# Ledger of designs, part 17: miniprotein binders against Checkpoint protein hus1 homolog (hus1)

Target 1, 271 residues: Checkpoint protein hus1 homolog (hus1), of Dictyostelium discoideum (Social amoeba) (q54nc0)
Amino acid sequence: MKFKAKISKASILLKTVQNIMKIYNECICHITPDKLRFIIQSDFNDGMQVFCEIQRSLIFENFTIESLSDNEIQFQLDLESLRRVLQSATSNGVSDIFTNLTKVRGGPVLHFIIKSGTSGTVIFQDIPIVLLTAQQMAQINEPTLPDPLVHILLPNLKNLQKVIDKMKNISDCLKIMIAMNNRLSFEVETSSGSISTFYSGLDHPQFGDHVLSPDLQATVCVDIKKFAKVLHIHQLKPSEVVLCLYERSIIVHVVLTDIMITYYLPVLIKN

## First folded at step 5 (miniprotein)

Design rb3 (from PM4 with Q6T F17R T19V E21I R52E)
Fold by ESMFold2-Fast, scan of step 5:
Structure rb3 (fold): chain B 271 residues (1-271), chain A 94 residues (1-94)
Amino acid sequence: as target 1 above (271 residues)
Amino acid sequence: GDVTITVTIYVDGREWRIVIIVDSPEEIERLLEKVFEEIRRLGVREVEITVEADSPEDARRLAEKVAEILRRYGFDEIEIRQEGDTVHITARRK
């Protein structure tokens, strides 16, 4: 098993890591010839999952990967450790950053070589990892869901985050309603009343032949703190963010150039 | 009875409507201050508010309180129109 690369756009990778680690500090890192994936599993996050895919060519140059399992490697990785390495590499001017998979004292590590252009200093950093087999990775699949009940393109995420942050101070449960006639609402309830925010004139994504009736609508409840964490992705300035409602979960699809992030949040039952 | 206050603003070319429903009048000022603080941070210059109450007198009294709060947040051009138990407020700032 062999992996080595030069990291070309460390600031984009850093921002991506900073955002997904809001959900959980540990992930599965999956590297293929075409993609770098970060997976946060539901087991340790009250049912919340994240699947992040980055095109290999966006972040890796001089890329080499070799394994007996279709040249794919996967391991458990501490995101805070990765964030610290990338932050260190990007904070002191222009640096060349190289990474490879190796061993230190018999244990597997993700090794980093940071060559500072400013000071001429070379820094070596190691992140301990836990290697996973191809069989273990085969058990880690993105959920296969039926067609959503309803879906919509979210309004400006930065403004939405501000609204949700205020609503978060009122209740732990966020009621989300999507109507297929370009409408979206968020509601929180108190013992003595409620606050609702309504949006109109929004667009619906197009899914091939899946044309839903404009009369369809659905309402679900989610954990508002979890939903608020998803909205931090506005810092990456995504081109499109799709919200899909299902009977037992919601999905937020975040589309960026050469990066796709999908968040899965469980639906709450209030009764 | 319940009081309903609807705040309508336009942000990034989209209509945003915030509806506040309370069964205790004491919570109205606290909730409105949170809403108007957020509106101020968004740089909104025009807002439309509808107040619905159980009587014309209650609706008018609450609308005057809403107008006082709006002035504190820089909306100094205020127009009020009453239709029975419903009062419509349009407020603008420079």
Scores: ipSAE 0.013, ipTM 0.582, lowest interface PAE 8.1, mean pLDDT 85

Design rb4
Fold by ESMFold2-Fast, scan of step 5:
Structure rb4 (fold): chain B 271 residues (1-271), chain A 90 residues (1-90)
Amino acid sequence: as target 1 above (271 residues)
Amino acid sequence: GDVTIQVTIDGGTITIFVDSPEEIERLLEKLFEIIRRLGVREVEITVRADSPEDARRLAEKVAEILRRYGFDEIEIRQEGDTVHITARRK
């Protein structure tokens, strides 16, 4: 197999990596002719999942990929290592960044060449990886879910993060209610009272052929610290952030130009 | 008795519901920490309680906390068991 490319939007890739690594610092990287994907896996009962898709043309130019499995490659890598390489490459102004798949001392690595256009300095960096077979990758599937119970577009994410950050000092459980008449609320409870934040006049995204009635509503509880980690996405200034409630999970779908990030969080179940 | 405190800010309303009087101060402090972080310079607060006397006492406590958080212009209007407070920060 062969993979080599020039990284064209290192700052965007860095910001994306910084955001998803707040969930977990190890991921599966899947490269196809059309897309770069980062996948953070966990069982629904035990934790979060993240599926991040980036259009290949946004991040890679002078792109070559060859494999016997439809020109796709996949491997496990450490996001902190990738963050350090990208940060190094972006800290000294304009640099040309090249990457390729190779071996060092018998082990597979993702190799980086960082060339400064002005200083003439060339830096070499290697990230050890664990190659995955096509069969192993075929077992890694994004959950197939029916239409959500309810859905809504989130309000201003920066302000919402500030509110949720203070609410997490009151309770570990965040109660989320969405009503299909443009209403959203967040609530934390103590034994003797509650604090709720209520939003109205929000928009609903359009989904499939099944139009939801305006009188539908649903309420779920999630781990507030996990939800707070998702809200750091405000730093990427997404075009839309969609919140969907299901019986056993919630989905936060983040839309940026040529980048889609989907977070899956488990609903807290009675013990 | 039951107490409800509502704070209106851009696009939303923060509501405190309390059925235990001793929790009111703790929840109010958390509410005002949220307000401070949002950088809000003007708030409208509605206090509802079981009696006009309880609503007035709670509104006075809310006003004292508002002053501690830098809201130095406070207007209070009472309508029976409901008190409306408008507060502004310099």
Scores: ipSAE 0.062, ipTM 0.601, lowest interface PAE 6.1, mean pLDDT 83

Design rb5 (from PM1 with F17K E21Y K34R R52T)
Fold by ESMFold2-Fast, scan of step 5:
Structure rb5 (fold): chain B 271 residues (1-271), chain A 94 residues (1-94)
Amino acid sequence: as target 1 above (271 residues)
Amino acid sequence: GDVTIQVTIYVDGREWKITIYVDSPEEIERLLERILEEIRRLGVREVEITVTADSPEDARRLAEIVAEILRRYGFDEIEIRQEGDTVHITARRK
């Protein structure tokens, strides 16, 4: 198997990595001819899952991929190591970044070559990886869910993060209510009182063949610290962020140009 | 006794409701002053407070205490409306 590419838009890739690593520091990296995917599985992080998909053309140029399994390659990768490589490459001005799969001392590594255009400095960095077979990758599936109970477009995420950061000092449980008449509320409660905030005039995305009745509403409880970690994605300035409530989970679907990130959070079922 | 105080404010176009469960009238002043100092810092000029108690008479008495605290914090334009065991207070400042 063979993989090599020049990394373009390294700053966008860095911001993406910085945000998903707040969920967990280790992921599965899946590279296909069309896409780069980062997957964080529930087994390793208190039931949270992240599926991040980036169009190959956004971040890779001079791209070569060859494998006996439909030219797809997958491996386990430490996100902190990747963050450090990308941070180093972007911190001191514009650099050319090249990456390839190779072996060092018999072990597989993701190799990086960072060439400064101004100083003439060349830096070599290796990240050890664990290669996965196509059979192992086939067992890693994004959850298949029915239509949500309710859904809504979230307000400005940076402002929402400030709201949630204040509320997380009061309770570990965040109560989220969506009403299909353009309303969203958040509440935290203790034995001594509660704090609630209300949003109105928000839009709903269209799902499937049928539009949900405006009379529908649903309420769930989630871990507030987990929800707060998701909101860090505001740093990428997404065009649209969808919140979907289900009986046992919530989904936050983040849409950017050529990037799609879906967060799965478990619902807390006992008060 | 069982007393519930709910404070409603609007900040940056968004409604906030703060609910306090109070076991004694003495706690009202301490807890409400902390809330009013924070909302004053945020530049809020209007608040709505709802006081619910075990009887209409208790609700009215407690609402009078709340009104005095509001005046101390500069919310001196006060309107009071009673609905059974619940008293609604709308208070404004300059």
Scores: ipSAE 0.352, ipTM 0.780, lowest interface PAE 2.6, mean pLDDT 86

Design sa10 (from PS1 with W12G F13S T15S V16T E17F V18L V31M E34I)
Fold by ESMFold2-Fast, scan of step 5:
Formats: C-alpha cells, sequence, structure tokens
Structure sa10 (fold): chain B 271 residues (1-271), chain A 90 residues (1-90)
C-alpha cells in the first residue's frame, strides 16, 4: 500500500484534532480517495463515540493512495502525537507539510516533512501507527438509528459552553429536555433544589418527510462532563449544531464546510 | 420553603429552585458571573416565594448582587408572593 499527500489547511485539521482528542487520545484514521475519517470508538470511552469526516480535497493536495482494498487505508493513531506535529507546523506561520506512510526500523509510521518558508528549516517527524485490515475496519460501524424522539438546533455554542461548565461544578448528571415547540432546557439537581437554563425560539432541522408534532417533548440524562467536552467544538465555528434525543443515546451533529462531526453519548436514564 | 428565581435575557431564561437565602445568594452570584461575560446590559428577574414579605426580602438580596455587577438602574414591582425586577447597566 502507498499513501502520500501535501497537507493544506493545517490549522483547520489541528483545531479538529484538538477538539476530538478531548474525548480520547487514540483513534482510528481511515483514508479513502474522497475522505479522511477519525473514529473514536466506545470501547475505552465509557460508551462515547465520535465519527469525524473531512472531505479529502479540504486537507490533502498532491494526493496519492493505493491499496488492494479499494484504495482505502486504515490505522490506529495517537491524536496527541498528531496534534504535536500539526502544532509545530502551524506555530511559525505558513509551512509546507507533507505526509506519507512508510516503515522505520521494521514498523509502520506516518511520516511528516515540515518545510518552513521563513527560516528554511526542514523538520522530519514520525508517528508510529498500527495498520488495520479491511475486515477489521468493516467491524467499525457508525450506528444506524431510527428518527430521533425530538431534535433541535443548539443556541450559541460558546455561551452554552460557559453555562454548562458552571453547571458541571454542581452535578454529574445533566438533564436535557427538548420540546418540538422550539424549546430546550438543561437542568442539574442538588439535594436542596434544581438549577435550570431555558432556551426558546430555537429552530428544528427537518428529518425525513414527517413533521413532528409541536406537542412532542422528551427528557434524557447524560454525563455532564462528557457533554461539556463536546461543546469545545465551538472553536471551529460550525454553521449548524443539531442535538437529537433518543431513548438510550443522544447525538450531537456538527456541520462545518467540508467537515462533519457526530458525537454519540449514552443516556444515563431511559425516558 | 420553595424559592423560585427566573432570570430572563435575550435568547433565553435561567430558572433556579432553592430552599435557603444563602443558596440563592451563592447561585445568583455564579449566574451573574456568566451573564457579565456575555456582555448583557439588561436582565429581568422574577422571584417567587412563600409570602409577600419573603419575596420582597429575597428581591433585595438579588438587587444587591445586581448592583455589584454594575446594574445600577433597578426597577422592582411586586405582585403578591412574586416580585419582578428589571435591571439595566450602561
Amino acid sequence: as target 1 above (271 residues)
Amino acid sequence: SEIKVTITVDGGSISTFLSTDEELKRLMERMFEIIEKMGVREVEITVEADSPEDARRLAEIVAEILRRYGFDEIEIRQEGDTVHITARRK
């Protein structure tokens, strides 16, 4: 197999990596002719999953990929190592960044060449990886869920993060309620009472051809620290963020230009 | 005794259900720290208590906290066990 590319938009890739690594520091990296995917599985994350898809053309140019399995390559990767490479490449302004798959001392690595335009310095860095077979990759499935019980577009994410960060100091369980009449609330309970934040006038995305009744509402409980980690995505300035409630999970679907990130969080209590 | 405080700003409301004056004071201080960082210049606060006297007293606690965060123009209107506070800052 062979993979090589020049990394464009390294700052966007860095911000994406910084955000998903808050969930877990190891991921599966899947490269296809059309997409770069980062997958964080539930196995080591107490039920939390992340599926990040980036259009190949956004971050890779001068791109070559060759494999016997439909020109797809997948491997396990340490996100902190990738973050360090990208951070060093972006810290001194504009740098040309090249990457390829190779072997060093018998082990597979993701190799980086960083060429500084200002200093003329060339830096070489290797990240050890674990190659995965196509059969192993086939076992990694993004959940296929029915239509959500309720859904809503989240309010200003930066302001919401500040609110949730304060609530996080009070309770470990966040109660989330969505009403299809444009209402959203977050609640934490104490022995002495409860603290709630209410939002109104929010929009609902359209799912399928059936319009949900405005009388519908649902409430679920999630781990507040996990939810707070998701809200760090405000740093990427997404165009829309959709929150969907299901009986056993919630989904936060983040839409950016040429990037889609879906977070799956388990529900602590079935409603 | 149940105390309900609702803070309304553009974009939404925050409601707190509490049992004691000290809990109200601490949680209001935390909420106004957040509101200050959001650059809000006008807030509406509703305090509901078990009696008109308690509602008025609790409203004064809220008003004191508002003044500390620079909300110097405060209007208080009472309706039985409920007090409505409108506060503005420059």
Scores: ipSAE 0.000, ipTM 0.186, lowest interface PAE 18.2, mean pLDDT 81

Design sa11 (from PS1 with V9T W12G F13T T15E E17F R30E E34L)
Fold by ESMFold2-Fast, scan of step 5:
Structure sa11 (fold): chain B 271 residues (1-271), chain A 90 residues (1-90)
Amino acid sequence: as target 1 above (271 residues)
Amino acid sequence: SEIKVTITTDGGTIEVFVSTDEELKRLMEEVFELIEKMGVREVEITVEADSPEDARRLAEIVAEILRRYGFDEIEIRQEGDTVHITARRK
């Protein structure tokens, strides 16, 4: 088994890591000939899941991957460790970053070589990993869901983050309402009052020939702190962010060039 | 006691429902801090209460908070149990 690559677009990878790390500091990293994936499972995150896919060519060049399992490699990785390596590599100007899979004192590690062109310094860093078998990886599946009850494209994420950050000071429960007539609202309630914010003129994502009636609407409650963590994705300036409501979960699909991130948040059974 | 405050901006509408003066002050503080962070310079506010006297008193509370957030041009007009406030800042 071999993996080695030069990391290109390290700043984009850093921002991606910083965003998903807000959900949990440990993930599964899955590398294939075509994609780099980061997966955060529901087990340690109170039902929250993240599936992040990055086109291999965006992040890796001079790429070599060899394994008996269709040239795929997967392992558990500490995101804070990865964030520190990438932050170090990007903080002092332009550097070349190389990574490979190796062993240190019998344990598997993700090895990094950071070469500064300006100062001529070379830094070596290791992140301990836990290798996963192909069978273990086969048990990690992105949820397959029916069509959503309602869906909408989110408004300006930076402004929405400001709104939600204020609302989280009022209640732990965020009520989200989507109406298929281009409307979205957020509400937080206390025993003595409420605050609601309303958005209109929003677009709905287009799926083939599937069109929901404009009269349809649905309301769900989610953990506001979890929802707020998702909105940090505005730092990557996504082209499109889709919010889908389901009976027992919500999905936030984030679309960037060569990057797709899907967040799964549980709906609160009670209000 | 039922109090409804509606704040209209170019960026959207915010509605606040409360039953007490203290809760109104608390939630309006959060709302105007948000409005400031969003760079909003003009708001139209409607204050609805159970009586004309309450509407006027509550509108004065809202106006005081507006002044603390830099809205120095405030126009107030009352229509029975409803008070309309137009506020502007640089």
Scores: ipSAE 0.476, ipTM 0.838, lowest interface PAE 1.5, mean pLDDT 87

Design sa12
Fold by ESMFold2-Fast, scan of step 5:
Structure sa12 (fold): chain B 271 residues (1-271), chain A 91 residues (1-91)
Amino acid sequence: as target 1 above (271 residues)
Amino acid sequence: SEIKVTITTPDGKTITVFVSTDEELKRLMERVFEIIEKMGVREVEITVEADSPEDARRLAEIVAEILRRYGFDEIEIRQEGDTVHITARRK
């Protein structure tokens, strides 16, 4: 197999990596002719999953990929290592960043060449990886879920993150309610009281060809610390963030130009 | 015995607190004002509902003291039976 590319938009890739690594520091990296995917699996982090999909053309140019399995490659990657490489490349000002798949001391590595235009310095960095077979990759599935019970577009994420960060000092469990009449609430409970924050006038996304009755509402409970970690995605300035409630999970779907990130969080307690 | 405090921000968001004791009201209102502060809010409307006019007034005074600690020095209080309305502003 063979993979090599020049990394364009390294700052966008860095921000993406910084955000998903808040969930877990190890991921599956899946590269196809059309896409780069980062996958954080439920079995590695208390049932939370992340599926991040980036259009190949956004981040790779001078791109070559060759494999006997439909020109796809996949491997386990440490996100902190990738963050460090991208951080050093972007902090040096103008740099050309090249990456390729190779071997060092008999082990597979993701190799980086960072060429600084300012100092004339060339830096070589290697990230050890664990190659996965096509068979192993076939076992990694994004959940196929029915239509959500309810859905809504989240309010300003930066402000929401601040609110949730204060609520997590009160309880470990966050009660989330969505009503299809444009309402969303977050609640934390103590033994003798509760605090609820209400949002109204929010939009609902078009979800398939199905129209949900405005009388529908649903409530679920999630781990507030996990939910708070998802809200860091505001740093990417997404155009839309959709929250969907299901019986046993919630989904936060983040839309950005040429990037889609979907977070899956398990439900702790339902109403 | 049952106390309900509702805080409304200028953009129409609400925070509601349900408690049974004065101590819990003080603790949860402190947490609520940490949230309000992070939202960058400088004006709030608060409704305090209790079992009697005397309790509503007393509880509204507790809320007003907390408001002053968070810099809301312009406070207007109006009472309607078992309900007290508070409008508070800070610069």
Scores: ipSAE 0.031, ipTM 0.595, lowest interface PAE 6.6, mean pLDDT 85

Design sa13 (from PS1 with F13V T15K E17F L27M E34Y)
Fold by ESMFold2-Fast, scan of step 5:
Structure sa13 (fold): chain B 271 residues (1-271), chain A 90 residues (1-90)
Amino acid sequence: as target 1 above (271 residues)
Amino acid sequence: SEIKVTITVDGWVIKVFVSTDEELKRMMERVFEYIEKMGVREVEITVEADSPEDARRLAEIVAEILRRYGFDEIEIRQEGDTVHITARRK
């Protein structure tokens, strides 16, 4: 097997890594001829999952991938190590960053070559990885869900994060209500009172011919601290953020140019 | 005793339902810490209580907090058990 590439748009990759690592610092990295994927599994996160998909052409130039399994490579990767490499490469001016899959002392590593444009300095960095077989990768599947009960486009995420951060000091359970007449609310309760935040005039995403009645609404409870972690994605300035409610989970679907990130959070209480 | 405070600020609506003056104070401090970070210069607040006297007393608590956060221009209007407050700062 062989993989090598020049990393373009390293700042975008860095921001993506910084955001998903807030959920968990270990992930599965899956590289195909068309895409780079980062997957965080539910086994380590109290049921929370992340599936991040990046178009290969956005972040890799001079790209070569060869494997006996349809030219696909997958491995376990420490996101903090990757963040550190990318941070150092982007901190002082423009650098050319090259990466390849190789071996050091018989162990597989993701190797980086960072060439500074300002000083002429060349830095070499290795991140140890754990290779996964095609059979192991085939067992890793994004959840197949029915149509959502309700859905909505979220308001300004930066402002929403500030609201939710204040609410999480009051209760661990966040009640999320979506009404298909363009309304969204958040509520936390105490024994002697409650605080609620209401939004109106929001848009709903289109799901082909599956149009939901404007009379539909649903309410679920989620862990407020987990929800707050998802909202950090505002740093990437996404074009669209979709919230979908299901009976047992919620999905936050984040759309950026050539990047899609989907967060799955378990529902604490069914209404 | 039921106290309802509605805060309209920069397109958001925040509703607070509390039972005591002390709980109102705590909740309003949290809300205004959040509002301060947003750079808000105008807020509209509605205070609803079980009596006109309670509404007046509770509105004064809210007004004191507004003054502490630099809202120098405060307009108060009462209609029975409801008090409306409009506050602005530079």
Scores: ipSAE 0.180, ipTM 0.549, lowest interface PAE 4.9, mean pLDDT 86

Design sa14 (from PS1 with W12N F13T E17F E34L)
Fold by ESMFold2-Fast, scan of step 5:
Structure sa14 (fold): chain B 271 residues (1-271), chain A 90 residues (1-90)
Amino acid sequence: as target 1 above (271 residues)
Amino acid sequence: SEIKVTITVDGNTITVFVSTDEELKRLMERVFELIEKMGVREVEITVEADSPEDARRLAEIVAEILRRYGFDEIEIRQEGDTVHITARRK
C-alpha cells in the first residue's frame, strides 16, 4: 500500500476541516483514485453524521495511490492534528505541501513535508493514524433514505447564521417548517411566547423529472446548537445548500465546486 | 512564560532562557554573530515553549535570524511543545 501527493488547495482543505471538526474531532479518512472523503460517524455524536467528499483533482496533484483493495486506503484521523498542520502550512505563505503514508517507529503515520518558497526551509510533521481494513470500511455506509417529506434551498447562510445564533440563546429546540410553496420558517418557544422568522420566495432543488406537490408541508424539531454548527459552512461560500426534512432526521446538503458535504441531524420532535 | 532555547554547534551546547520574543531576538542575534566569527556551517537549535503553537512561532523567529546570517538550508521538526531546527550554510 502506497499513498503520496502534493496538496494543491490547502486553504480550501483547511476551511473544510475547520468546519467538520466542529461536529467531532475524529474522523475516517478514505482516499480513492477519484475522491478524498471525511466521514464522521454517529457513534459518539448523539446521532449526528457528516459525509464530506472532495474531488481528488481539486486537492491532490502528483498523486499516487496503490492498494490491493481497488487502490483505496482508509484510516482514522484526528482532525485537530490535521487542522494544525494545514494552518501552519498556510500561515507560512507560498508553501509546497507534500503528504504521504509511512511508518514512524513501526506505527502508521500521515507524513507532511512543507517547503516554504525557496529550498531554505523544510518542515516535517507526522499525524499518527489507525489503518482500517477494507472489511471495516465496508461497514461504514452513508444512510440510504427515501424521498424527503419536503425540501428547500436555504437563504443567505451568513444572515441565517445571525438569526439562528440569536434564537440559540432562547431555546435548545429549533422548530423548522418547510412548505413546498417556497416557504421556510424557524421558531423557538419559551414559557411566555415564541419567536419566529419567516422566509418566502425560496427555490426548491430539482430531483429528477418530478417535483413535490406545492401543498406539501412538514415541521420537525432539531437541536439548535447542532444546527448552528452546520451553518458555519457559509465560510466556504457554497453555491447551494439544500435542507431536507425526513420523519426522523434532517439532511443539509452543501454543494461547492468539487466538494459535497452532507450533514445528518436527528429529529427531536415532529410537530 | 519560560522559553528554553538550546543551540548545539561544533559539539558545544548553549542553553538560554528568555521570557519575551524581544529578549529572544536580541540574544539570538548576539549568539549568531559570535557563531559567524567562528566559521560554523551547521547548527542545531531546539526551542521549548508552553504550547505547540508558541514553540512553532518562536522557531520561525529563530529561522528568520538564521537566514539573515547566511544559513539558507533550514529543516524544522516539531514534537509537541518542542521544535528542532537544523540549519546549514555554504
Scores: ipSAE 0.000, ipTM 0.167, lowest interface PAE 20.1, mean pLDDT 83

Design sa15 (from PS1 with W12H F13T T15V E17W)
Fold by ESMFold2-Fast, scan of step 5:
Structure sa15 (fold): chain B 271 residues (1-271), chain A 90 residues (1-90)
Amino acid sequence: as target 1 above (271 residues)
Amino acid sequence: SEIKVTITVDGHTIVVWVSTDEELKRLMERVFEEIEKMGVREVEITVEADSPEDARRLAEIVAEILRRYGFDEIEIRQEGDTVHITARRK
């Protein structure tokens, strides 16, 4: 197996890594001829999952990938280690960053070569990885869900993050309501009072001929700390962020040019 | 005994519902810590109570909290059991 590439948009990759690592510091990295994927599984984060997909052409130039399994390579890596490499490469001005899959002292590593244009120095960095087989990767599936009960485009994420960060000091449970007449609310409750924030005039996602009745609404409760972690994505300045409510989960779907991130959070059930 | 405070910040609406003056002070402090972090310079607040006298008294509690968070320009207007507050800072 062989993988090598030049990293072209290191700052975008860095910001993406910084945001998903707030959910968990270990992930599965899956590289195909068309895409780079980061996957955080539910097993290690109380049912929360992240699927991040980046078009290969956005991040990699001079790209070579060869494997006996459809030219796909997958491995587990530490996101903090990747963040440090990318931060180092972007902090010292314009740099050429090359990466390849190799071995150091018999162990597999993701190798980086950082050539600084400003200082003329060349830096070598290695991240230890755990290679996964195609059979192991085939067992990693994004959840298949029916149509959501309700959905909406989120308001200004930076302001929403500030609101939610303060609400989490009042309660661990965040009540989320979406009404298909362009309304969204968040509520936290105490034994003798409540605080609610309301948003109106929001848009609903556009799905061709798919239309939900404007009379539909649904309410769910989620772990507010988990929801707050998702909102850090405002730092990437996404073009569209969709919130979908289901009976047992919520999905936050983040759309950027050539990048798609989907967060799955469990609904808190009080049966 | 039922108190409703509605806060409008940049087109968003925050509603605080409480039954006591003590609970109002506690939740309003939390709300204004949040508003301060957002860097907003103007807020509109509506206080609704069971009587005009209670609404005015509760609005003064809200105004005092606003002053502590740097909103030095406060305008208060009363309409029966509802008091409207417009607060500004530079």
Scores: ipSAE 0.015, ipTM 0.564, lowest interface PAE 5.8, mean pLDDT 85

Design sa16 (from PS1 with W12L F13E T15R E17F R30L)
Fold by ESMFold2-Fast, scan of step 5:
Structure sa16 (fold): chain B 271 residues (1-271), chain A 90 residues (1-90)
Amino acid sequence: as target 1 above (271 residues)
Amino acid sequence: SEIKVTITVDGLEIRVFVSTDEELKRLMELVFEEIEKMGVREVEITVEADSPEDARRLAEIVAEILRRYGFDEIEIRQEGDTVHITARRK
């Protein structure tokens, strides 16, 4: 088992890490010949899951990966540690960043070499990791869901985050309604009042040949604080964000150039 | 009594349903803090109440909040139990 690479686009990787770590500080890092994946599991995150896929060519150059399991490696990684390494590497001008898998004092580590182009300084940093077997990785599957009840493209995420952040002060339960005639609404309720925000003229995504009737609509409730954490992804300026409602969960699918992030949130109640 | 406020701003429609003046003030403050940050220069607001007198009084509360957020040009039009407010700033 060997892995080594030069990290390109370190600022994009940093922003990605900063965003997903708002959900949970530990993840599974899965590296294949084609992709870098970060997976946040539901076990310690109250049912919320994140699957982040980055095209290998966006983040890694001078890339070598060798393993007996189809040249794939996977390990548990502390995202705050990775954030600190990337922040350090990007804060003071141009740096060449190299990473490899090795051992320090008998323990596996993700090793970083940061070479400053301006000062000639070389910094070495290690992140302790927990290697996972191919069998352990096989237990970690992205949910295979049926067709959604309804789906829609979200409006400007930065503006939506501001609205939702204010709604958090009123209630912990966010009601989300999608109507397949281009309508979306969010509502929070108290015993003595409510606040609702309505969006119209939105587009619906096209997934394969799956077409939903324009007469369909559905309403679900989710934890507003969890939903708000997802909206931080606006910092990456995604080209498309899809919201899908299911009976027991919602999916927020975020599309960026060479990056795809899917958030799974449990439904609290359906309306 | 039932108080209904509809705010139209920058492609959004925000509806507020409350039973008291204090709830109206609280929710309007939350909404207007965000509207102000959006950099919008015009807001349309409709206030509906159980009587013309209540609608006018509640519209005055909303107008006062708008002024605090820099919307100095306010036009008010009343239709019975409904008051329409157009507010603008530079």
Scores: ipSAE 0.156, ipTM 0.589, lowest interface PAE 5.4, mean pLDDT 85

